VH-VL binders against q0atu2. Designs and how they scored, part 172

Target 1, 119 residues: q0atu2
Amino acid sequence: MLDKKARIRTSREYRNVFEKGKRLSGRFLIIYYVENALDNNRFGFITNKKIGMAVIRNRIKRQLRAIVREYQGQVKNKHDIVLVARAGIGKSSFEGMEKDYIAIMKKAGLFARNANKID
Short names: E, the ipSAE of ESMFold2; O, the ipSAE of OpenDDE; V2, 0.75 times the mean of E and O plus 0.25 times the DockQ between their complexes.

## First folded at step 9 (VH-VL)

Design s1 (framework fv_ivicentamab_arm2; at its last look DockQ between E and O 0.17; V2 from the best seeds 0.00; counts 0 for: pae E 8.9 > 2, placed apart)
Fold by ESMFold2, look of step 10:
Formats: C-alpha cells, structure tokens, sequence
Structure s1 (fold): chain C 119 residues (1-119), chain A 119 residues (1-119), chain B 110 residues (1-110)
C-alpha cells in the first residue's frame, strides 16, 4: 500500500509532472516523471474510459498500485512519477503489467542498480 | 554533427583482454541508453550489452561475466571491457544509441572497430 | 529470447521492382520490431521501428507491416541506393533485454 506521503494528490501536482517531466512509453504504460524537491517519491495513476467500464478501470488501478508498492523501495528517490494506462492494458495479465513496469522503469533509469534482480 | 566513433580494436590472443572506446559528439551520452552490437565477418548482427541513462547495465547471456559496459560522462565516452577473449569473439564492434523513447532499437551507430582473436 | 527467421537470405532484383522481405518470430513480439539497412563496409541504418513506423528521412518507398509473429519489409520501387543487406530486429523486453536480429536478406542487382 502506498502511504499518503507517496501519492500525487492535486491537479496542480499532476499538471507539474505533465508539463515539466519526461515521457516514456512501454507496452501497456506510459510514464511521466520529474525530479521533485522532497525526500521521497510520489506516484500518480491515470486510467481513461477507453480502457473499459469503471469496474475494469478500478481493477487496473488496484493492480498498478500493487505493482508500484512492491517495487517502491527500489526506485531512485526524489521523483514524481505518473503512470498512464494505455488503451490495450485491459487485455494484459497482472504479470504482464508487472513486467512492463519493470522494463519501463529500467528504460527511464529510475531503478537503483541491481533492481532487476528482485523480479 | 552527431557522431559515434569507436576505437581500441586490434589483434589479441585467446584468453586476452581488450578495452573498446566509443566517443560521442553532438549529444550527451547519459541522456540515452547506449548499446554495443557486434558482427562477425560475413555474418549477422548480435547484441552484446546496454547501459541505461541511469547507469544500470544488462548483457547478453554469453557476455555476462566476461564483458563489462561502462561510461565516463566527463569524457562523453562509452567503454566495453572484454576479458577471457575467444576466437568466436572476432567481430566488428559497434556502439549504438537507443532512441528517445525506446532503448532497444538504435537510431545512431558508429563505424565499428575490428577485434580479431587469433593465436 | 526469440529466434528471428528472415527470408529469403538472398534476393536478386532489378531497379523498379517491388521486393518483399519477411521476418518470422518464434513467439509473438506484438509490434516491437525494427528494420535496418546495411551497405558493405558500413554500419546499419534504422529504417523502421514499431513494425511500420518509418524513421525520419527514410524514403516512403520503404514500408513495414505485420504484427505478432510475421512481418514484412516492402520496397515499392527498388532504387540503385537500395541494394544492401536488410536485418529485422525484435525488441520485446519486459524485464531484461534479449535483443535478437534476423539472419539478414541481401538484395542484389539481377
């Protein structure tokens, strides 16, 4: 579970990441990320109606939060990171989402050294 | 002008070591994932290793333990340390730059440097 | 890792011909495939990424298609500059890379 301190909460915080941050695409996810001035990371999650009905979107959000929580200790500190679910994510498995998250975070250079040995 | 220039190739005996260099100009190495790809004479292409913009590294299974990719950001230079060389390591070695959004396809290549492993 | 099978290994053609090169993956790689051109004594040059996305500055006579396990590179009207060897490359990586290239297709003057 992500604690309150590790969440991007306001529209202003999300806008800052989208406007100032870098963008990287994976198979099921897009991430936006920017350095912050905090001592910790913060995460945000976006799903849209193209993914499916509310039940499906809620399931995907829960799965993504679980994945992020599992690997949060391995993420380099001082970043705000927004995960945007791509339209095709509803066809993925939990393991597929997890593998994609690991790959995209490596691509972005956001995992600490040796992070890939945990999966 | 955006360029990659490899150097350090040559003749080496089996069991020997060699360090390849790749000097980048016109862009910052640490902003991209950087790769080594090799091509044995008259043969196809074979991926060797990657260093991501954050410094994390991955290797082809046959190279792991014998080859080490690294970079020196102050010199804008990529390296490949090659140890315990074998005849099958004879190839032209290219450095290759990953794209802005995907580290695993290569939009910029150097000219290559020839490594010959022969007794 | 995924085996990439490329065919034909050699292709003879004339200027103006339409040529098609195929690439087969041993398992689905979705659309994560690139095509490269390599001329003798030169480094490879990226033509296409994401199976069908043309790299900037590459002539529109080059077209990529396919998804899953079967992919094609088509040159609609072969030009003198197009005689080269072509490689496909998969980049389906979820956790760590095992990037593999096809064996190549040499396009020669008939």
Amino acid sequence: as target 1 above (119 residues)
Amino acid sequence: EVQLVESGGGLVQPGGSLRLSCAASGFTLSSYAMNWVRQAPGKGLEWVSIIYEGGYTDYASWAKGRFTISRDNSKNTLYLQMNSLRAEDTAVYYCARGSDYEPYYFDLWGQGTLVTVSS
Amino acid sequence: AYDMTQSPSTLSASVGDRVTITCQASQSIDSWLAWYQQKPGKAPKLLIHDASSLESGVPSRFKGSGSGTEFTLTISSLQPDDFATYYCQQYDSYSYPELTFGGGTKVEIK
Scores: ipSAE 0.008, ipTM 0.641, lowest interface PAE 8.9, mean pLDDT 86
Fold by OpenDDE, look of step 10:
Structure s1 (fold): chain C 119 residues (1-119), chain A 119 residues (1-119), chain B 110 residues (1-110)
Amino acid sequence: as target 1 above (119 residues)
Amino acid sequence: EVQLVESGGGLVQPGGSLRLSCAASGFTLSSYAMNWVRQAPGKGLEWVSIIYEGGYTDYASWAKGRFTISRDNSKNTLYLQMNSLRAEDTAVYYCARGSDYEPYYFDLWGQGTLVTVSS
Amino acid sequence: AYDMTQSPSTLSASVGDRVTITCQASQSIDSWLAWYQQKPGKAPKLLIHDASSLESGVPSRFKGSGSGTEFTLTISSLQPDDFATYYCQQYDSYSYPELTFGGGTKVEIK
C-alpha cells in the first residue's frame, strides 16, 4: 500500500491537479499531473460508476494502487499525479492496465532516466 | 454536427515546406487525441503523427525531424508543419480524431487535402 | 513496430456473396484492432473497433472477429454499397511507431 504521505487526499488537492495539471489519455487511464512543492510524489485515484458495480470499481482501484506502488520508485520527484479510470478498464487485464500505465507515464515524461522496470 | 475540414494542400517543390490546417467544429479539439494520416495516390493508409490532450506529441519513425504537429485551442484548429518535403510525401493528408473512449482508433475523419511534391 | 498483413489484396465477388478478409499481426495485439471502409475519393469510415464492436449505423452484415494475431472481417451478404477498399488498423502497440494499418483489401465486382 502507498505511504500516507504519497496520497492525494483532499478535494482541494484534486482540484489543483485538475485545474493546473497536464492531461494525457491512454486506453484505460487518464492521468493528470502537475509539479508540486514537496519532497515526494502524491497519487490520486478516481473511479466512477461508468466502470461498473462497486465491487468492480474497488477491484480496479486496488489494481491501480498495486501498479503505482510497483513503479513509484521510478517516477520523477515532486509531482502530483491523478489516475482516472476510463469506462473500458473494467474489461481489461491487470497486464493491460500495467502496460497502459507505463506507456502513458512514459509519454508524460514522468519516469526517471534510470528507471529499470519500464518497457 | 461534428466535422473536420483540412486545408493548406497544394503543389510544392522538393525541399520546400507546407503547413496544413484542420478546423474542427461541433467539438473541442483539445479534448481529444488528434492525428494526421496520409495516403499516397493508389496506396494505403499511413499514420503520421498524434497530439494528445495534454499536448504531448508523437510521430511515425519516418516523420520525426521533418513533421511537426500542433494545435491552436483558441481557433480549435490542428496543424501539420511539413519541412524538407520529398516526392514520396505526395499524398492526401487526413486529420482524424481519436475516439473519446479509445483514443487510438479514428472515429472521425476530414475530407483530406492533397499535397503534391514535384519539381 | 507491429506489422499488419491483409489478405487478399484484391477480392472479386458478386452481390449476395459471403466475403472474408483477413488481417494478421506480427505479434499479439489482443483485441485492439479496427476496420475501416474507404471508397474512391472519400475518407475512410470506421466500421469496427476492438476487433468485434460494430460502430453505430454500420449494417449487421459486417462482422469482426479474432484476437491475438489473427483477425477477420466478414460480410455475410455483399451489397452494392460494399464495393470498396477495407483496412485493418492495430492500436495495441505503445512502441515507436504506435499505429499501423494493413495494406488494404479491394473488394470489386466480379
Scores: ipSAE 0.018, ipTM 0.701, lowest interface PAE 5.4, mean pLDDT 90
Fold by ESMFold2-Fast, scan of step 9:
Structure s1 (fold): chain C 119 residues (1-119), chain A 119 residues (1-119), chain B 110 residues (1-110)
Amino acid sequence: as target 1 above (119 residues)
Amino acid sequence: EVQLVESGGGLVQPGGSLRLSCAASGFTLSSYAMNWVRQAPGKGLEWVSIIYEGGYTDYASWAKGRFTISRDNSKNTLYLQMNSLRAEDTAVYYCARGSDYEPYYFDLWGQGTLVTVSS
Amino acid sequence: AYDMTQSPSTLSASVGDRVTITCQASQSIDSWLAWYQQKPGKAPKLLIHDASSLESGVPSRFKGSGSGTEFTLTISSLQPDDFATYYCQQYDSYSYPELTFGGGTKVEIK
């Protein structure tokens, strides 16, 4: 579970990320992200009805929070980040979601401990 | 004035190599995703490669293993290293800046540099 | 990668005409589509992103519409400066980022 202060909770806070942030899409996830004026990162999670029934959406949210928590130490500090699940995420494995998250975060330059990849 | 200027194109033999450069002015390259897009004479646009703000890279499937995108932040310059060139690689090569909001559409383009692969 | 099909490939029009260009995706791409204008010997210029969002400095006669698989670029009253080739481009990274452009529509003087 992520600590309460590490979560985006209000509609105003979500709106700020969508209006002022950058967007980067992956296979199963889209992230919206912006620097904040806090001492910590905050994460938001959005799963809409296109994904499937509530049982599936709730499973996806739990799995995404677990992934974010696992990689929290690698994320550059002082960011608000919203993860939006794409319609196809319901057919993904946990490993597939995890790999997509890592790829997106690296592409966005949000992983502080990983060297930039140049092929 | 915000500008991209490509160079390094020319005539090369099949199997040869070329490195293209794209000099940016009026903005910081490392704050954007940067792309290469090509256009064969009289034909349409074809995406080649992207380097994301974080330094991670992706390639068109046909470009993997032959082409390498990179950047030098100190010179504010983007590169495309092209190896094992074929006649079908003949094209004008454009560097294109991903939007500040979304890296996958291009709000600034250079004027292009012509690469001709011929014996 | 999603196939992007533009129609027509070429059209002839006169100044003042309403011009409609269509772009068909082989699979739903939501609204993740951009339109570009390219004049002979020049680089492409971004006109529209997210299917309908007009770029700063682009004349209001340009309008994008559509979602899912069918998209339209409309020029409500064609001007001399509008004779060019137009390209749609999808950026739905559903399978993985593989950006694809339509084949282009050349708008020629009648």
Scores: ipSAE 0.592, ipTM 0.870, lowest interface PAE 2.0, mean pLDDT 89
ESMFold2 (binder alone), look of step 10: mean pLDDT 92; pTM 0.942

Design s10 (framework fv_ivicentamab_arm2)
Fold by ESMFold2-Fast, scan of step 9:
Structure s10 (fold): chain C 119 residues (1-119), chain A 119 residues (1-119), chain B 110 residues (1-110)
Amino acid sequence: as target 1 above (119 residues)
Amino acid sequence: EVQLVESGGGLVQPGGSLRLSCAASGFTLSSYDMNWVRQAPGKGLEWVSIIYEGGYTDYASWAKGRFTISRDNSKNTLYLQMNSLRAEDTAVYYCARGSDYEPYYFDLWGQGTLVTVSS
Amino acid sequence: AYDMTQSPSTLSASVGDRVTITCQASQSIDSWLAWYQQKPGKAPKLLIHAASSLQSGVPSRFKGSGSGTEFTLTISSLQPDDFATYYCQQYDSYSYPELTFGGGTKVEIK
């Protein structure tokens, strides 16, 4: 769903986010995030075996990518962001994951709170 | 030198209100997640509230509805508005800065301000 | 909410002793635990985060270890400056942050 340019692609890039980035946890998601030197945002996704079998993990990955894509325009530019699914995410609805994503991105200051307001 | 200085503590009657201030110097408060932590005389530490870099807030369950955390970025100052005070709210109140890596552990603390709730 | 049980509540030791403080979480918190030192009349000072990561400027005699539900703070050779109360704190909150501290361990002179 996301353009290649908007994806974290290499183990080196993931390592950079984990080592230098800030961590913030929500109910179903953990994000690690750091400012990058690019003109765009990049996203990474991690689902581990604690979530469940491959069918469940693949569903979660698809739904998370859809959520990130939908809210892509609200994210402050120039960030590398890795989403790590927590074990309980397998029991969540799509709406539950979406709500958690929005909340955690707002807490991180990564959503443009006043994007549509003229000062 | 970076520092936090609390003020506004004092003696208040049960049911009363009080507003605490925490002045930050040497760093920009709005770039950090800021917390209030309290300690009753001779007792341990208890987390009260957080305001995230993005402006979102969270509270300990017992503080929700009575306490309000806020900040004034132009004054580089954090506040805690305390309403409906009870004897068990008697404590030294510290403001504490969330780390660059994680909002939930505290790498800088103020000296604290004593709030005494008594008739 | 995660209960954090710290033991012992008080400990008497002499300079040069090896001191061990334990912190037990009611549920797994992975490695999301910090340790603080508090001297009488002073604010707490961060010693360790992520269970084992020493804060800059903290002496190497302080060591944190553990993961999951059992954590340890060790002072390999107690110094006069180390007589203080120590607190553990979990920060692996779920949904809402439910940050909890241990009850504290007072390390006092024998």
Scores: ipSAE 0.244, ipTM 0.792, lowest interface PAE 3.4, mean pLDDT 88

Design s11 (framework fv_ivicentamab_arm2)
Fold by ESMFold2-Fast, scan of step 9:
Structure s11 (fold): chain C 119 residues (1-119), chain A 119 residues (1-119), chain B 110 residues (1-110)
Amino acid sequence: as target 1 above (119 residues)
Amino acid sequence: EVQLVESGGGLVQPGGSLRLSCAASGFTLSSYEMNWVRQAPGKGLEWVSIIYEGGYTDYASWAKGRFTISRDNSKNTLYLQMNSLRAEDTAVYYCARGSDYEPYYFDLWGQGTLVTVSS
Amino acid sequence: AYDMTQSPSTLSASVGDRVTITCQASQSIDSWLAWYQQKPGKAPKLLIHAASSLQSGVPSRFKGSGSGTEFTLTISSLQPDDFATYYCQQYDSYSYPELTFGGGTKVEIK
């Protein structure tokens, strides 16, 4: 599970990332990301109805949160990042989602190969 | 109806430059990953380059530094700038749309434009 | 880069025949493989993605199978419209995006 402080919670905060952030598309994921003025990273998650029914969307959201939590220490500090699941994600494996997350974060320049001390 | 139409091909001398265009209609090009794929006369298909929804680009190793993919969202048009052309670059160049489901296979192709590099 | 080897390079067949084309990857690509059909002077057309998922509008006589390193495209009862060149394409290498195509298989009239 991600800490409360590590989550994007309000529509205003999501809107800020969409309007001011950069967009980068991966295989199963799209990320929107922007540097923040906080001392920590925050993550948001969006699963559209085109992915499937609520049970599928909730499973995907849970799996994405687990992936983000696992790699949290490798993400450059002070960013708001929103993950949007693409339609094909429902047929991917957990490992497939994980690989896509790593690839897209590296392409965005958000992953540090050498771990910086994050709090 | 959705379609892609390439233009800009022609005869060019070795060492020369050429810019290809691909006009999209029936859909918004900036909402998709767009690709260039080429095919030398009588030969197979070879991937050249991709531009992601967010504007990030990647290239085949042999194309990096010589070819540049770009788009003009206001004109709904994709480009390929080709520099330092060699005889081995002679091919029909296709623009191809990455699938909305998963961007790395191609569900829509243009008719292609022939580039001939010779003295 | 993942090498894609396609066989045979050419085959001759008659209408009504069962045709099988093979595609082999140099490394495991799971099911991340697409098949395309290309007619002379035309652009390729997507037939199948994810090794076995038929594209909307493609006749059911086309079937993709396989996983890992060996894949097949089967045309169960060849029609006149099916004489074309077929290409496989891997897309497992997206993390270092060197997408690769097989060399192609030309299906000719006998």
Scores: ipSAE 0.056, ipTM 0.713, lowest interface PAE 6.3, mean pLDDT 88

Design s12 (framework fv_ivicentamab_arm2)
Fold by ESMFold2-Fast, scan of step 9:
Structure s12 (fold): chain C 119 residues (1-119), chain A 119 residues (1-119), chain B 110 residues (1-110)
Amino acid sequence: as target 1 above (119 residues)
Amino acid sequence: EVQLVESGGGLVQPGGSLRLSCAASGFTLSSYLMNWVRQAPGKGLEWVSIIYEGGYTDYASWAKGRFTISRDNSKNTLYLQMNSLRAEDTAVYYCARGSDYEPYYFDLWGQGTLVTVSS
Amino acid sequence: AYDMTQSPSTLSASVGDRVTITCQASQSIDSWLAWYQQKPGKAPKLLIHAASSLQSGVPSRFKGSGSGTEFTLTISSLQPDDFATYYCQQYDSYSYPELTFGGGTKVEIK
């Protein structure tokens, strides 16, 4: 589970990320992200009707939270990040979503570089 | 009513530059991942570059440092700036829209514009 | 980047024939493959995504199948409109943004 302090809670906070943040699209995910004035990261999750019925949307949201939780330590501090699930995510496996998350976070420059990959 | 129309192709000497344009109608470019794909005469398709919805860009390894993808949201137009052109850059250049369902396959293509680089 | 190999590079067929085109990836791409049709002097047109999902408006005689490293496009009863070059394209999330096309298969009149 994510800490309460690591969650974007209010409509105002989501609006700030959408209006002031950068956007990057992956295969199944879109992220919006902006630096915050806090000393921690906060995450938000959005699933819409294009995903499918409520039971599918709730499963996807739960799986995305688990993925974010697993990789929380790799994310550079001081960011508000909103994950928006694309329509195709309902057909993806957990591993497929995880791979897409890692790829887009690295592309955004939000993941710490792996020192072992540098000669 | 959705369409992409390329322009700006022509004959150029090696070492020269060209800027290609791709005008979109019936949809908003900034809501999609947009790509350039080229095809040398009698040869196959080759991916050139992508611009993400948030403005991040990426390139085929051979295109890095020479080609720049950009867009003007107010004109709903995508661009490809090509510098230091070589004979092997001779090709029809297509702009292509990433699907809104899954952004890395192309559901809409322009008619293409021919770039000829001659000695 | 993934190498994508199509076979055959050219095939000759008659109207009514069953045509099979193969696409091989150098490593597993799960089902993340699209097929395009290109007629002479025209832009490519999307036929299939996710290996087997037909685009709206594409005739049911076109079928995509396969997963992992081997994929097939089948045209069950070739029509005059189907004489064209066909391309596969991988879009596995691991290899983006290096999107890779196969070399193409030209379907010619026998």
Scores: ipSAE 0.008, ipTM 0.638, lowest interface PAE 9.3, mean pLDDT 85

Design s13 (framework fv_ivicentamab_arm2)
Fold by ESMFold2-Fast, scan of step 9:
Structure s13 (fold): chain C 119 residues (1-119), chain A 119 residues (1-119), chain B 110 residues (1-110)
Amino acid sequence: as target 1 above (119 residues)
Amino acid sequence: EVQLVESGGGLVQPGGSLRLSCAASGFTLSSYHMNWVRQAPGKGLEWVSIIYEGGYTDYASWAKGRFTISRDNSKNTLYLQMNSLRAEDTAVYYCARGSDYEPYYFDLWGQGTLVTVSS
Amino acid sequence: AYDMTQSPSTLSASVGDRVTITCQASQSIDSWLAWYQQKPGKAPKLLIHAASSLQSGVPSRFKGSGSGTEFTLTISSLQPDDFATYYCQQYDSYSYPELTFGGGTKVEIK
């Protein structure tokens, strides 16, 4: 679980990221991201009914939070980032979601230079 | 004033190579996803390649292995290296900026540079 | 990659006419569609993104609508500046950008 201050919680905060932020899509994930005026990063997570039953959506949310937590130290500071799970994510492995997350974050320029190299 | 200016086009023989340049002014290239889009004479638009804000690249399937997109941040200039050119590559090549919100629609275009592949 | 089909390929119109251009995607692209205007000898100009969001500085006579597989660009009262070729473009990316443009619609003087 991410600390409270590292989470986007209110609908107003989510709307700000969607309205002002940039978008980049991967195989299983879409990220929306914008610089914030805080001293820290904040993350939001969205899983839609298209993914599957509540049990599957809750599993995906937990796995995405675990991935985000694992790579927190690589993320450039002062960003609000919302992860939206695509319909096909329910068929992915944990490693597949993790690889997609790393690739998207690197493409977006949100990982620090010393982040693990994929290419 | 923000603008993109392409150069480097010209006549080249089949099998030859050519490097296109795109000089950006009024904004910083490294803060954007940048694209090449081409248009054969009298035909429609065709996407070629992208370099993402984070420096990673993707290509149209037909361009992979022959074309390389790159940028030089110190010169604020985008490049397209084209190898093994074919008559079918004859087109006006446009440098196009991905929008602030999405890499894949283009809110700023250069004037284009004509590449003619012929004997 | 999704096929994008525009119709008509050419239309003749007079100043003041309402003109409609259609774009069909071979698969659902939600609202991830842009419209561009291209005048002879010029680069394309972005008119609309997200199917219906008008770009700043574009006249309100241009309207985009649609979602899923069928999209429409409407010019409510054609002006002399509007004689041009129009292109739709999908940008519903799946892990690898498979960007596709429509074939274009030329709006010419009757």
Scores: ipSAE 0.174, ipTM 0.764, lowest interface PAE 3.9, mean pLDDT 87

Design s14 (framework fv_ivicentamab_arm2)
Fold by ESMFold2-Fast, scan of step 9:
Structure s14 (fold): chain C 119 residues (1-119), chain A 119 residues (1-119), chain B 110 residues (1-110)
Amino acid sequence: as target 1 above (119 residues)
Amino acid sequence: EVQLVESGGGLVQPGGSLRLSCAASGFTLSSYTMNWVRQAPGKGLEWVSIIYEGGYTDYASWAKGRFTISRDNSKNTLYLQMNSLRAEDTAVYYCARGSDYEPYYFDLWGQGTLVTVSS
Amino acid sequence: AYDMTQSPSTLSASVGDRVTITCQASQSIDSWLAWYQQKPGKAPKLLIHAASSLQSGVPSRFKGSGSGTEFTLTISSLQPDDFATYYCQQYDSYSYPELTFGGGTKVEIK
């Protein structure tokens, strides 16, 4: 589970990331990211109806939070990052989502050098 | 009806430059990953470059530094700037749309434009 | 990038035949493989993605199967419109993008 301070909670905070941030698309994920003025990173998670039924969307959200939590120590500090799940994520395995997350975070330049050892 | 139409191909001498265009109609180009894929006469398909929805770009290792992918959202047009052309760059160049489901397979292709690099 | 090997390079077949094309990856790509059909002088057309998911509008006689390193495209009853070159494409990599295509299989009239 992510600490409360590491979560993007309000619609205003989400809007700030979408409006001011950079966007990068992966296989199953789109990330929006921007530097923040805090001492820590914050993460947001969005799933939409194109993914599937509520039970599938809730599973995906839970799995993405677990992945983010596992790799949070590899993420460059002082960023707000929103993960948006693409329609295809519903057919992915947990390992497939994890691979995509690592790849897109490296692509964005948000992962520390040590993240390469996890792959 | 959705379609992609390439243009700008032609004969160019080794060491020369050429810019290809790909006009999209029936959909918004910036909402998809877009790719260039080439095919040398009588040979197979070879991936060249990608531009993601957010504007991030990437290239085949042999294309990096010589080719530049870009788009003009106001014109709904994709470009490939090719510099320092070599005889082995002779090919039909296709623009191809990444699927909304998963961006790394291609659900829409243009008809292609022939680039011939010869003296 | 992962090497993609298709076999055979060329096959001769008659209308009504069952045709099988093989695609082998040098390393496991899970199910991240697409199949395309290309007719002479035309652009490729997507047939299948995720190894087995048929694209809308593609006839049910086309079937993709396999996972890991070995994949097949089967045409259960070959039609005149099916004489074409077929390509597989992998899209599984930690270091995006490492998209690679197989060398192609030309299905010719016997």
Scores: ipSAE 0.009, ipTM 0.657, lowest interface PAE 8.4, mean pLDDT 86

Design s15 (framework fv_ivicentamab_arm2)
Fold by ESMFold2-Fast, scan of step 9:
Structure s15 (fold): chain C 119 residues (1-119), chain A 119 residues (1-119), chain B 110 residues (1-110)
Amino acid sequence: as target 1 above (119 residues)
Amino acid sequence: EVQLVESGGGLVQPGGSLRLSCAASGFTVSSYYMNWVRQAPGKGLEWVSIIYEGGYTDYASWAKGRFTISRDNSKNTLYLQMNSLRAEDTAVYYCARGSDYEPYYFDLWGQGTLVTVSS
Amino acid sequence: AYDMTQSPSTLSASVGDRVTITCQASQSIDSWLAWYQQKPGKAPKLLIHKASSLESGVPSRFKGSGSGTEFTLTISSLQPDDFATYYCQQYDSYSYPELTFGGGTKVEIK
């Protein structure tokens, strides 16, 4: 479970990320991200009806939160990040979601990555 | 003034190599998604490669294994290393900047540099 | 990979005409499409992104529309500065990372 301080909670906060943030798409995930004025990162999660029934959407949401929590220490500080699950995510394994998350975060420059290093 | 200036094009024999450079001014290359796009004489546009803000790279399927995109942050310059060149690689090569919102459409282009591959 | 088919390949028009260029994707790309204008010997210039969002500084006579597999670029009241080649480009996440351009439409004077 992510600490409540690390969660985007209000519709106003989600709207800010969508309106001002950058967008980057992966195979199963889309992220929207923007630098914040806080001393920590915050994450939001969106699963829509195109993914499947509520039980599937809720499981995907929990799995994404677990992935985000596991890699929390690698994320550059002071960002609001919203993960939007794409319709095809229901067909992915947990490992597939995890690999997609890592790839997209590296592409966005949100994971620590030096010119001479591979994470 | 925000601009991109390509260089390094010229005449090269089949099987040869060339490195193209793209000098950026008025913005920082490492904060953007940078691309190479080419255009054969009298033909259409063809995407070649992208380097993401985080340093990750992707390539057109025909470019994989022969072309390498990179950047030097200290020089604020983008590169394209081209190996095993073929006559079909003859084109004007443009460097292009991905938008602030989305890496995959291009809001700034250089003037292009001509690469001619012939005996 | 998404094939992008642009039609017509060439179009002859007069100043003041309304011209329409069509771009068709081989499968749905939602609204992830950009339009570019290219003049002879020059680099392309971005006109429209996300199918219909006009870029700052681009004249309002340019209009993009469509979604899914069929898209159009319309130029109302064609001006002398509009004789150029136009390209569509898909950037749908399903075809990531393989970006594809249409073949181009040359708008030339009659």
Scores: ipSAE 0.079, ipTM 0.730, lowest interface PAE 4.9, mean pLDDT 87

